# VH-VL binders against Arf-GAP with Rho-GAP domain, ANK repeat and PH domain-containing protein 1 (ARAP1): the designs that were tried, part 21

Target 1, 186 residues: Arf-GAP with Rho-GAP domain, ANK repeat and PH domain-containing protein 1 (ARAP1), of Homo sapiens (Human) (q96p48r954to1139)
Amino acid sequence: ASMGDTLSEQQLGDSDIPVIVYRCVDYITQCGLTSEGIYRKCGQTSKTQRLLESLRQDARSVHLKEGEQHVDDVSSALKRFLRDLPDGLFTRAQRLTWLEASEIEDEEEKVSRYRELLVRLPPVNRATVKALISHLYCVQCFSDTNQMNVHNLAIVFGPTLFQTDGQDYKAGRVVEDLINHYVVVF
Below, E stands for the ipSAE of ESMFold2; O stands for the ipSAE of OpenDDE; V2 stands for 0.75 times the mean of E and O plus 0.25 times the DockQ between their complexes.

## First folded at step 26 (VH-VL; framework fv_felzartamab)

Design ra1 (from pa1 with heavy chain S57K; at its last fold request DockQ between E and O 0.76; V2 from the best seeds 0.63)
Fold by ESMFold2, fold request of step 27:
Structure ra1 (fold): chain C 186 residues (1-186), chain A 121 residues (1-121), chain B 107 residues (1-107)
Amino acid sequence: as target 1 above (186 residues)
Amino acid sequence: QVQLVESGGGLVQPGGSLRLSCAASGFTFDYYYMNWVRQAPGKGLEWVSDIWGSGGKKYYADSVKGRFTISRDNSKNTLYLQMNSLRAEDTAVYYCARDLYTDLGWYFDSWGQGTLVTVSS
Amino acid sequence: DIELTQPPSVSVAPGQTARISCSGDNIGDKWVYWYQQKPGQAPVLVIYEDSDRPSGIPERFSGSNSGNTATLTISGTQAEDEADYYCQVWDSSSDYVFGGGTKLTVL
């Protein structure tokens, strides 16, 4: 992996969650849950890039404050960070296995398979998936206001997390399944 | 192969109504936000409306708001545009387009052939 | 919404470089997309995200975007490149905005 770009190369919190992920998730939870189209909308490219550079340089020193950062710039920075991970959030080695798990017809077997796959992820990846999916579960709880139900989140995060070229049914299905089964999977 | 095929265009008098359809194939339809874009003869492209993948959220250009209704039937892979209270300025070729999400950007990667709507006496 | 301005027409000789501008207030802060439309046909995407080419688009097509101007560049212009070209951005209010279009003529 490239210097400073991998999950394990990031500043980590006590639970192995990259600080860059925590900062973005915390800010959006605080200020963005009622924002219409959160995560679907794009922030300004220059502001997003500048924020991402600051977070990559020293995430612990970055303090996101309402009125100083637009939620769409923060959401775009988080998505860019995840999209650009050299090995991907679910890792290159496990990517196909995750996508194949989404095709399991028996729901109980599928949930059991997801739990098994989560255990096999590197600790930082597993912690990041849990934190992100927990956050997306909270986002969809406000879907009457923000319009981002599970399906809409999957449309955005499938390509983001699995680094696909366009919407991908299997990638979207993994995201939908993890959000829908959050309580039993995590 | 991705295909989008519009139909339902024709000649209509001012104040009349038409319903356009766009038949989609070759992709998972409900994973794509869909759009209508129109082009008056000899003029440029104008975005008309979009509808999100599940059909729950719809947006309209100010020029058509209150007169046009976008809808989709994901079980039939079909996008619709109900056009009411038509005006001469609605005369255009109407395209359906799908909204691809890649590299964190949205763009119209696939377009139909268009269907002509002519509003005249 | 941002307003996008394109020159109505550009003429170039075969083999020369064509440059089509798209001007808008702080357009450099937005992703810009370029569509080619030949007479009687639907638009075709030729540049996405300022500078990237979709599969099947010739290498002679390139793009840039900074400040208040995005530019589509066609090097070694061929007769088949004669078309209308539209720039497009997505406004954060969920509006899509197109430029007025530029007719490229290859003499």
Scores: ipSAE 0.629, ipTM 0.824, lowest interface PAE 1.6, mean pLDDT 89
Fold by OpenDDE, look of step 26:
Structure ra1 (fold): chain C 186 residues (1-186), chain A 121 residues (1-121), chain B 107 residues (1-107)
Amino acid sequence: as target 1 above (186 residues)
Amino acid sequence: QVQLVESGGGLVQPGGSLRLSCAASGFTFDYYYMNWVRQAPGKGLEWVSDIWGSGGKKYYADSVKGRFTISRDNSKNTLYLQMNSLRAEDTAVYYCARDLYTDLGWYFDSWGQGTLVTVSS
Amino acid sequence: DIELTQPPSVSVAPGQTARISCSGDNIGDKWVYWYQQKPGQAPVLVIYEDSDRPSGIPERFSGSNSGNTATLTISGTQAEDEADYYCQVWDSSSDYVFGGGTKLTVL
């Protein structure tokens, strides 16, 4: 697999989650939850690229072990993978509707809208979003240690997931909303 | 469009204090990290400090740690830099800069025109 | 701590190619950003992520980064390109690091 492959074309696990996403999330959960600045800090380009290439080539054969990979390289690989999705995690067709949903002022209405939008996503995308947001929810639970609260995670992942290069704050808001309302949205 | 306007610069004696402000407009202020970058006359750019969107996390260059305090008021879309115990080497144009994130880096996509701080006896 | 080194000055004739280097240990493993600063003005981003151009930046500006050296290249240099140029990286230990700057003179 190379850059340009769709999410559905990836090696999928039992829960329709790409193995590449699972490998990275699993490793970060085990080794990175208390890492200061997790997902804010950047890995080295060469190491991140090599890891990402290995994962794209055959994610099932990659076994990340504690101490062998720097957590920032793994987190960077995950972010780059998500950013490089041709259709984006939320799909090109639905991207604007997600961003618009973030503008809903009534929280109950907003949650209902997000639920509706999740149903519209392809199964693999929906499963991946759920897994990622669940993971980020876990990360922010350790914000006293890692300094990554919901807002900080949103600033980082908004541009990544919506491919906006940080220019559209609504992307961050969507991520923030999904993390904050994880229990009721998913 | 993104606009950043610095103010508060001026002449101050060594050991004195000064507070800079940066008024932001044209973007949702609280969803961006903000920075101060300074430039001594005829010299290069030097990063001074940044503050996260929520205002909870702050970082400083070693040259200003313990003397400068960065803060922000998101309700006013304003960034601040409290400068205490000023030194002659703090003389510089101080820029307010918006921080953007890419995959493996942080950079400044928007800058104010700067405000001059002169520390002299 | 990483340090970025730039030549203090570079001169080029109009229409010729200008190359400005930015050297640092393993700089190739970081994204490099470039800023243009004209006299009396604020810096302007001209290259991000080693080689990408922001909207509005002319195509004659390009960047590369490998090993210990990043390079800003200006092909077909024009008079308006005369300015100071700064490279910048983000480092987990040093935060934001700038090069010393290069004055580009168009002869």
Scores: ipSAE 0.687, ipTM 0.894, lowest interface PAE 1.0, mean pLDDT 94
ESMFold2, look of step 26: ipSAE 0.555; ipTM 0.795
ESMFold2 (binder alone), look of step 26: mean pLDDT 91; pTM 0.921
ESMFold2, fold request of step 27: ipSAE 0.613, 0.549; ipTM 0.819, 0.802
ESMFold2 (binder alone), fold request of step 27: mean pLDDT 90, 90, 90; pTM 0.907, 0.898, 0.904
OpenDDE, fold request of step 27: ipSAE 0.510, 0.548, 0.556; ipTM 0.844, 0.857, 0.859

Design ra2 (from pa5 with light chain K30Y; at its last fold request DockQ between E and O 0.75; V2 from the best seeds 0.00; counts 0 for: pae E 2.8 > 2)
Fold by OpenDDE, look of step 26:
Structure ra2 (fold): chain C 186 residues (1-186), chain A 121 residues (1-121), chain B 107 residues (1-107)
Amino acid sequence: as target 1 above (186 residues)
Amino acid sequence: QVQLVESGGGLVQPGGSLRLSCAASGFTFDYYYMNWVRQAPGKGLEWVSDIWGSGGKTYYADSVKGRFTISRDNSKNTLYLQMNSLRAEDTAVYYCARDLYTDLGWYFDSWGQGTLVTVSS
Amino acid sequence: DIELTQPPSVSVAPGQTARISCSGDNIGDYWVYWYQQKPGQAPVLVIYEDSDRPSGIPERFSGSNSGNTATLTISGTQAEDEADYYCQVWDSSSDYVFGGGTKLTVL
């Protein structure tokens, strides 16, 4: 697979989640939850690129083992993969509606809006968003150790998921909202 | 537009203290990491300290650890640098800088004009 | 810990190509960022992620990074390009690392 491949063109698991996402999330869950600055710290470019290339070529054949890969390389590979999606994880068509939803002041209305928007996503995107947010919810549960609370994760993943280069705070706010309201949104 | 304005610089004796401020505008302050970077006269750039958006986590260069304290008030869109036990080598222009993230790096996309701190007897 | 080394000065005639190097062990494993600083002014980002240009930066500015050397290239150098240039990386152990800076003189 190349950088131009869509999310639905990836090798998919049984739950419509790309295997590449599952491999990275699974490894980080096992080895990175207590790592200080997880997802904030950056991997080595060459190692991250090689891993990402392997995963894109055949994610099913890649078996990440504890001690063989630095957790920051794996996390960087995941972020790079998500950032490089041609239409983004939330799709080009729905991107602005997600950002606008973050401006809703009433929490119940906002949650309802996010639910509506999730239904509009392609099945693979919806499944991937759920899996990722679930994982990030888990990561922030260890914020006392890894220092990555919901807000810090949002700062990192907002630009990544919405491809905004960090200039639009609304992207982070969407991610923050989804993590905070994970139980009721999904 | 993004604007950062430093203040609080001045002349101070060795061993003295000084508090710098940086007023931010033009962006949602609490969603960005903020930094202090300094430049001694005729010298290069040196990173001093950063603080996360939530204000809970801070990092320092070894040269200032234990003496400097970075903080922020998100309600006032203001960044601070408390400098204690100042030394002659702390003499520099101090810049406030906004931090942006990419998948493999952090960098400074916006800088203030700087404020001069002179430590001299 | 990575250390970045830059030549203290580079000179170029107007219209010629200026190249400023930033050397460090395995610097190719990092994203390199470049800043321009004119006298009495704050630094300005001119290159990010080795080779990408922020909005408003002229196309004559370009960057590359491989092996142990990153390079800022200014093609068709103009008088207004005279400034100090700094390379920078982020390292998990060293945090933000700057090169020593290069003074570019346009003759």
Scores: ipSAE 0.645, ipTM 0.884, lowest interface PAE 1.2, mean pLDDT 94
Fold by ESMFold2, look of step 26:
Structure ra2 (fold): chain C 186 residues (1-186), chain A 121 residues (1-121), chain B 107 residues (1-107)
Amino acid sequence: as target 1 above (186 residues)
Amino acid sequence: QVQLVESGGGLVQPGGSLRLSCAASGFTFDYYYMNWVRQAPGKGLEWVSDIWGSGGKTYYADSVKGRFTISRDNSKNTLYLQMNSLRAEDTAVYYCARDLYTDLGWYFDSWGQGTLVTVSS
Amino acid sequence: DIELTQPPSVSVAPGQTARISCSGDNIGDYWVYWYQQKPGQAPVLVIYEDSDRPSGIPERFSGSNSGNTATLTISGTQAEDEADYYCQVWDSSSDYVFGGGTKLTVL
């Protein structure tokens, strides 16, 4: 079996995006874009774990409703889902190549390299990266209110998506680059 | 290797001001949130202030709000704490601490050796 | 905000197991971090996220967290483990909360 296709084992929507990702992103888009510190803040451990367990059992049966779910619990469930992927969103096989691409000095060359790497991702991974980065681009559009500019989002999502111990800046730089260049990369 | 070196501590009278600096090296400074944590003589650790990576958002402990200002200059890899209206209870060793994000949480993985601030008449 | 309570001191014989508690209302809903501080030194992280060890921390250090109590456990305690130990949580209001500290004495 392909180690890069672990994400495809999830319940998928019509666009090949895991339903769990879509549910969380949609909820935060509707209810969380003006929440101060969205994604930087962490939800309650027990509430986040219960929500994530429900989504993992049957994401299609879970309906997130404002007032019943705290935004920080939903954002933490999404981050935990991505952090816990056995092969990771960018796959174990390609992880170092993505991180090395962040070191390219010329911005146009770096953007071109990211486009090439996206093509090499399994289809579900590629669709999920696009959906997630599109969402984060939307989040930073409200940064005057939520305080989460591209750089702050990258600090959180770098270690989350590349499943690192946070000691290396390259994971954050990849995420920051993808958000900053969203229009031309995707 | 990660290094954090505090400076600017000293003796000051009540009502005085000091500016602490923390020189950072061995890592890409702007990809990390930074904190000040203090420890009064013979006492435990007390969080003082947090500043986010780009410097756009700051938080303060209630005991220092309105008197202390945290800031950073990412071009110089330096964290600052401007301390105004100092009181005897502000006497402490002040640590610069790097805030690391992993596995859905934040914690202090690297600390400087501290700089002593003594407020007395 | 949550308040964290630690015993002021714990004594243990060399080779025995030391347990340092950190009590707080529903502390099991928080990630708990533990720091070791030897005299005249900066704190060092020994446990993160309730039970995980950073690289370089001996495996005799372990942690647990449930209900109203988190516990740092040191098995086979060595003389070099003599230090002050602090628990810490992060509050969703962007506050870092420390316990009062526990002095571990190895007889």
Scores: ipSAE 0.577, ipTM 0.818, lowest interface PAE 2.2, mean pLDDT 89
ESMFold2 (binder alone), look of step 26: mean pLDDT 91; pTM 0.910
ESMFold2, fold request of step 27: ipSAE 0.482, 0.491, 0.455; ipTM 0.792, 0.791, 0.775
ESMFold2 (binder alone), fold request of step 27: mean pLDDT 91, 91, 91; pTM 0.909, 0.906, 0.904
OpenDDE, fold request of step 27: ipSAE 0.449, 0.580, 0.555; ipTM 0.825, 0.868, 0.860

Design ra3 (from pa5 with light chain S94N; at its last read DockQ between E and O 0.70; V2 from the best seeds 0.66)
Fold by ESMFold2, look of step 26:
Structure ra3 (fold): chain C 186 residues (1-186), chain A 121 residues (1-121), chain B 107 residues (1-107)
Amino acid sequence: as target 1 above (186 residues)
Amino acid sequence: QVQLVESGGGLVQPGGSLRLSCAASGFTFDYYYMNWVRQAPGKGLEWVSDIWGSGGKTYYADSVKGRFTISRDNSKNTLYLQMNSLRAEDTAVYYCARDLYTDLGWYFDSWGQGTLVTVSS
Amino acid sequence: DIELTQPPSVSVAPGQTARISCSGDNIGDKWVYWYQQKPGQAPVLVIYEDSDRPSGIPERFSGSNSGNTATLTISGTQAEDEADYYCQVWDSSNDYVFGGGTKLTVL
């Protein structure tokens, strides 16, 4: 098991999704869906960093148990992992093209463009995007309780996944579009 | 360029009401959480209230809870603060502030120039 | 909620290094933000996430955060740096907490 710098250098599960991502997503799905402000809230810096370091060293050996890890520490570890990817989840080569696609006015054309761009991603990146967007769809299903509807999740995950300074709304628009059109895009 | 312009401040008697407005321009308003922060004359900054981009969730400092209501109209790019049951201690300059998410944190990256509210008989 | 304590004032000569502290229980586990406020003006963000500078903020501004103390450092302090400086953290309870402010005087 290698603690690599790229997404494909991570320990992968049977579904080609990094175990780091799976562990965090699974824990939030089991313990965090009703937590108010999930993903908007930040965990403690030291706890988040220790968890992330453990996951980077050997994600398969890390066991996330309810009551022993705060959901905000786990959500922050996942966000930090995605933010710190050297090439980003959507890759530097495709970043601008994804952002420009969000401005396509014809909704059907926009969805087709996202499908095209998704096929061009490396297989691990593509599987990870699908898993994350599927997870965020589940999170927003509990938005009456957790307050994290599609729009609020997009505000957080846009800058996180596209590694931006938060000044450009297009990153959030991509994430919002992918959640809203999950079935058709994926 | 991001611009935030507050208005609606003025002189009001104790127990009175005011509604503050903050006109936003230069950015896609609904993709940002918004806040009110106040500063009493000669004093430090005090957070007052927060409203999320969708407008569905709001938070208040204990000192104003039950008396102030934050709201937004995303179609008009405008943030509001309805202030009721005003007290002398509410006298302050009220700032509108944009809450930016990036680098895994939230902070006030843009502020208006403020509007003065004076509560005095 | 965490309480943030700043010295009420700091004085430095032009060209010297100013250090403004922000003390709080385990503040090193939180991201710290610093705002500059000149008289009659709105605050301006000068440091975010402990140590990062927004675009347009001079390189003489730097920050650090560990243990119970965060510090804003201004090297080669200039007359235009004379202002009030506030530290701020975001609490997990969705509360925003400011320090009391520090008046920096450049003599």
Scores: ipSAE 0.658, ipTM 0.838, lowest interface PAE 1.7, mean pLDDT 89
Fold by OpenDDE, look of step 26:
Structure ra3 (fold): chain C 186 residues (1-186), chain A 121 residues (1-121), chain B 107 residues (1-107)
Amino acid sequence: as target 1 above (186 residues)
Amino acid sequence: QVQLVESGGGLVQPGGSLRLSCAASGFTFDYYYMNWVRQAPGKGLEWVSDIWGSGGKTYYADSVKGRFTISRDNSKNTLYLQMNSLRAEDTAVYYCARDLYTDLGWYFDSWGQGTLVTVSS
Amino acid sequence: DIELTQPPSVSVAPGQTARISCSGDNIGDKWVYWYQQKPGQAPVLVIYEDSDRPSGIPERFSGSNSGNTATLTISGTQAEDEADYYCQVWDSSNDYVFGGGTKLTVL
């Protein structure tokens, strides 16, 4: 219910995706795809924290409804959840290999490398990455409205997912690559 | 290490124009938002403008909207600020600043030394 | 629109604790960032996310944020800490907002 819980210790849905991730992604998909600056804009600390605490305590009992939660609070809750993962979404053991993969110049080789790395992830992590990247792919489809193209999403989620505090551009590049090559990587 | 070097400051008459440049090095320029922040003599810091890494989206403070234009050339790792219709109140040291993101905010982790712009008749 | 208010000046004796406040409506619901600026120099980030220190910033610097007030605390203040200090928040409506700055004098 607090920082320190691993991804696998979360309440899991049928597809091995944490319910907390599903709840947030689902809500944003329904209410936030056309929101200008979605995931770039920040929620309020108190509201975001309360929501995150509720989700961590019992995600299955939390039902996000349109109009009841600000989409930026939900998006911030999701980002904070992912950022606070003790081992990170891509795991500590594999983190550097992911970042190194982003440096591969040949696109086909790079895609193959990402596929290999995905297989190395625990099932819950792999499923969560797929779900998240799929969602971000959907978000960028509305970039003309929400102003969040692939590059902008990568700048936001790179530091979040790799816990780099924005100092390592490679993290963003990995996210960018996964979104751009979603169809062939997953 | 991250390095930002501003240039282009100087003396200009009211109504005049000036173009500032900021040369960036030590990081992958196109993956960061860049900003201009200014400081009038003896005054505080004032955010002026930012531009996203892709170079497509820009934002401005109300005080400079319609007069200033921020741009970037990622191939040259350079940030620009075109200032038109300059006013006396635009007199300030102009800083180039790199923008970092946290889950609930944006902030400036790296600053240039600044370049002085003086608007006076 | 959020406005950040700082005291124009704060004085402290060497070795004593300096506290610089930054007030704003519901500032506790935002991340607050602090910058140090010495004469003739560019600002330097000293606190981010209310209370975290960047690498290289001495442990005597700390921050807190709740309600309507954020506070930068410098314990065991040293002569080299004499500078102007600015608080800053990000707001979706106002973009980047700075406080008016506080001149810290070490007596």
Scores: ipSAE 0.693, ipTM 0.895, lowest interface PAE 1.0, mean pLDDT 94
ESMFold2 (binder alone), look of step 26: mean pLDDT 90; pTM 0.908
ESMFold2, fold request of step 27: ipSAE 0.616, 0.655, 0.612; ipTM 0.827, 0.835, 0.822
ESMFold2 (binder alone), fold request of step 27: mean pLDDT 90, 90, 90; pTM 0.901, 0.909, 0.906
OpenDDE, fold request of step 27: ipSAE 0.624, 0.641, 0.652; ipTM 0.878, 0.882, 0.885
ESMFold2, last read: ipSAE 0.604, 0.574, 0.637; ipTM 0.821, 0.818, 0.832
ESMFold2 (binder alone), last read: mean pLDDT 90, 90, 90; pTM 0.907, 0.904, 0.900
OpenDDE, last read: ipSAE 0.631, 0.623, 0.643; ipTM 0.881, 0.877, 0.881

Design ra4 (from pa5 with heavy chain L104F; at its last look DockQ between E and O 0.93; V2 from the best seeds 0.00; counts 0 for: pae E 3.6 > 2)
Fold by ESMFold2, look of step 26:
Structure ra4 (fold): chain C 186 residues (1-186), chain A 121 residues (1-121), chain B 107 residues (1-107)
Amino acid sequence: as target 1 above (186 residues)
Amino acid sequence: QVQLVESGGGLVQPGGSLRLSCAASGFTFDYYYMNWVRQAPGKGLEWVSDIWGSGGKTYYADSVKGRFTISRDNSKNTLYLQMNSLRAEDTAVYYCARDLYTDFGWYFDSWGQGTLVTVSS
Amino acid sequence: DIELTQPPSVSVAPGQTARISCSGDNIGDKWVYWYQQKPGQAPVLVIYEDSDRPSGIPERFSGSNSGNTATLTISGTQAEDEADYYCQVWDSSSDYVFGGGTKLTVL
């Protein structure tokens, strides 16, 4: 029952979103939106690893229950899953094009370019980007409590989604732009 | 190249105040959390304070809470530490340090050369 | 409230292997970072995420972390490795926790 490594090789839900992603996002939405530092904090290595292994083995059979999993362990499992994707969420083929789009100075042109790039993604990747950015938009709506505004989420998710060491700003800029322009891009 | 340059250290009497500055260059400053770390002469490293990228959230070590205030001006690429009610035990070299994030945690990838604060009669 | 304990000093002859420990309750559940500080200089990161080397750090530096102990290992130790070494973890209750430091002497 072991799933493959790529995004499309995962168990998928009705909307072509990996069940791993849905389970983690759903749990954080239910239990984690008011957690201070959500996504900035890291879970325990052993608990995160065990959870991720269970999800990779059979995500459909994993049902996260309030009180049984710490929100930071779930958030770390999601981030690690996305970080470890062999081709990445935005694909290796399009990675540089996405990063270059973040440097477009005209805001209207930049938003139009992001829409174009989304259409070019494989369907599972596109659905997953939309689901994830939609979730992060909801997380920042609680930023007065959780302290994770758009900028802070971008600092975390830029390196995660573009699989960088965090030494440059372009990946964070893409994530920040997508969250800030969520309603017009998606 | 990432550069962090601290300034504002000096000699001050107990109960006095100093403001440290750290000028940052070579990176997009507001995309990084910033920290102060200090080292008393002949002693180890001690974390002092961090400030999140937007400047909206700050944390302090218990030893300085209520006396020190970290701040940043992202338009000037500058980190600050306002130190009030200084004590002899605050004598240290103060380092400005940049946080680097991975999914495994936060760590200091770049450090300034430090500025010495001496609190003495 | 994790506390990190390092031996105050380690001595090694040139060419020998130096091992610097960093002990803490369940430190294996955290990711460990190691900094080198030469006299009069700022700290420099030499190991991140338990065992990875930043660009420019020699292969003789390696790290491990399991159970209650993380270890920095320097094989074929050279005179230029003489420095203070600090371990660090990120801890949500205290943010950043450093060990007390270990002075490595190359005799």
Scores: ipSAE 0.434, ipTM 0.763, lowest interface PAE 3.6, mean pLDDT 88
Fold by OpenDDE, look of step 26:
Structure ra4 (fold): chain C 186 residues (1-186), chain A 121 residues (1-121), chain B 107 residues (1-107)
Amino acid sequence: as target 1 above (186 residues)
Amino acid sequence: QVQLVESGGGLVQPGGSLRLSCAASGFTFDYYYMNWVRQAPGKGLEWVSDIWGSGGKTYYADSVKGRFTISRDNSKNTLYLQMNSLRAEDTAVYYCARDLYTDFGWYFDSWGQGTLVTVSS
Amino acid sequence: DIELTQPPSVSVAPGQTARISCSGDNIGDKWVYWYQQKPGQAPVLVIYEDSDRPSGIPERFSGSNSGNTATLTISGTQAEDEADYYCQVWDSSSDYVFGGGTKLTVL
């Protein structure tokens, strides 16, 4: 697979989640939950790129083992993969509606809006968002150790998932909201 | 537009204390890491300290650890640097800088004009 | 700890190409950022992620990074480009690391 491949063109698992996402999330869950600054710290570009290329080539054949890969390289590979999606994880068509939803002041209304927007996503995107947010929810549960609370994760993943340069805070807010309301949104 | 305005600089004796402030406007302050970077007269840039958006986590350069304290008040969109036990080598222009994230690094996209701190007997 | 080394000064005639190097161990495995600082002013970001330009930065500014050296290139250098230039990286162990700076003189 190349950088131009859509999310639905990836090797998919049984739950419609790209295997590449599953491999990275699984490894980080096993080896990175207590790593200080997980997802905030950056991997080495060369190692991250090689890993990402391998995963894109054939994610099913890649078996990440503890101690063989630095967790920051794996996390960087995951973020890069998500950032490189042609339409983004939330799709180009729905991107602005997600950002606008973050401006809703009433929490119940906001949650309802996010539910509506999730239904509008393609099945693979919806499944991937759920899996990723679930994982991030797990990561923040260890914030006392890894120092990555919901807000910090949102700052990192907002730009990644919405393919921005970090200037638009609404992207982070969406991620923050989805993590905070994971149980009721999904 | 993003605006950062430092204040609080001045002349102080060695061993003295000073508190710098940085007033931020033009962006959602609490969603950005903020930094202090200083520049001694005729010298290069030196990172001093950063604070995360939530205001909980802070980092310091080894040269200022134990003496400087970075903090922020998100309700006031203000960044602070409490400097204690000041030394002559702390003499510098102190810049407030906004931090942005990319996949493989952090960098400063916005800077204030700086405030001069002079430590001299 | 990673250290970044820059030449203290570089001179170029107007219209010529200026190249400012930033050397560090395996700097090619990090993203490099460049800042321009004119006398009495705050630094301004001119290159991010090795080679990308922020909005408002002239196209004559470009960057590259490989191996142990990152390079800021200014093609068709103009008088207003006279300034100090700093490279910067982020490191998990050293946090934010700046080069020593390079004074670019336009003759």
Scores: ipSAE 0.599, ipTM 0.871, lowest interface PAE 1.1, mean pLDDT 94
ESMFold2 (binder alone), look of step 26: mean pLDDT 91; pTM 0.909

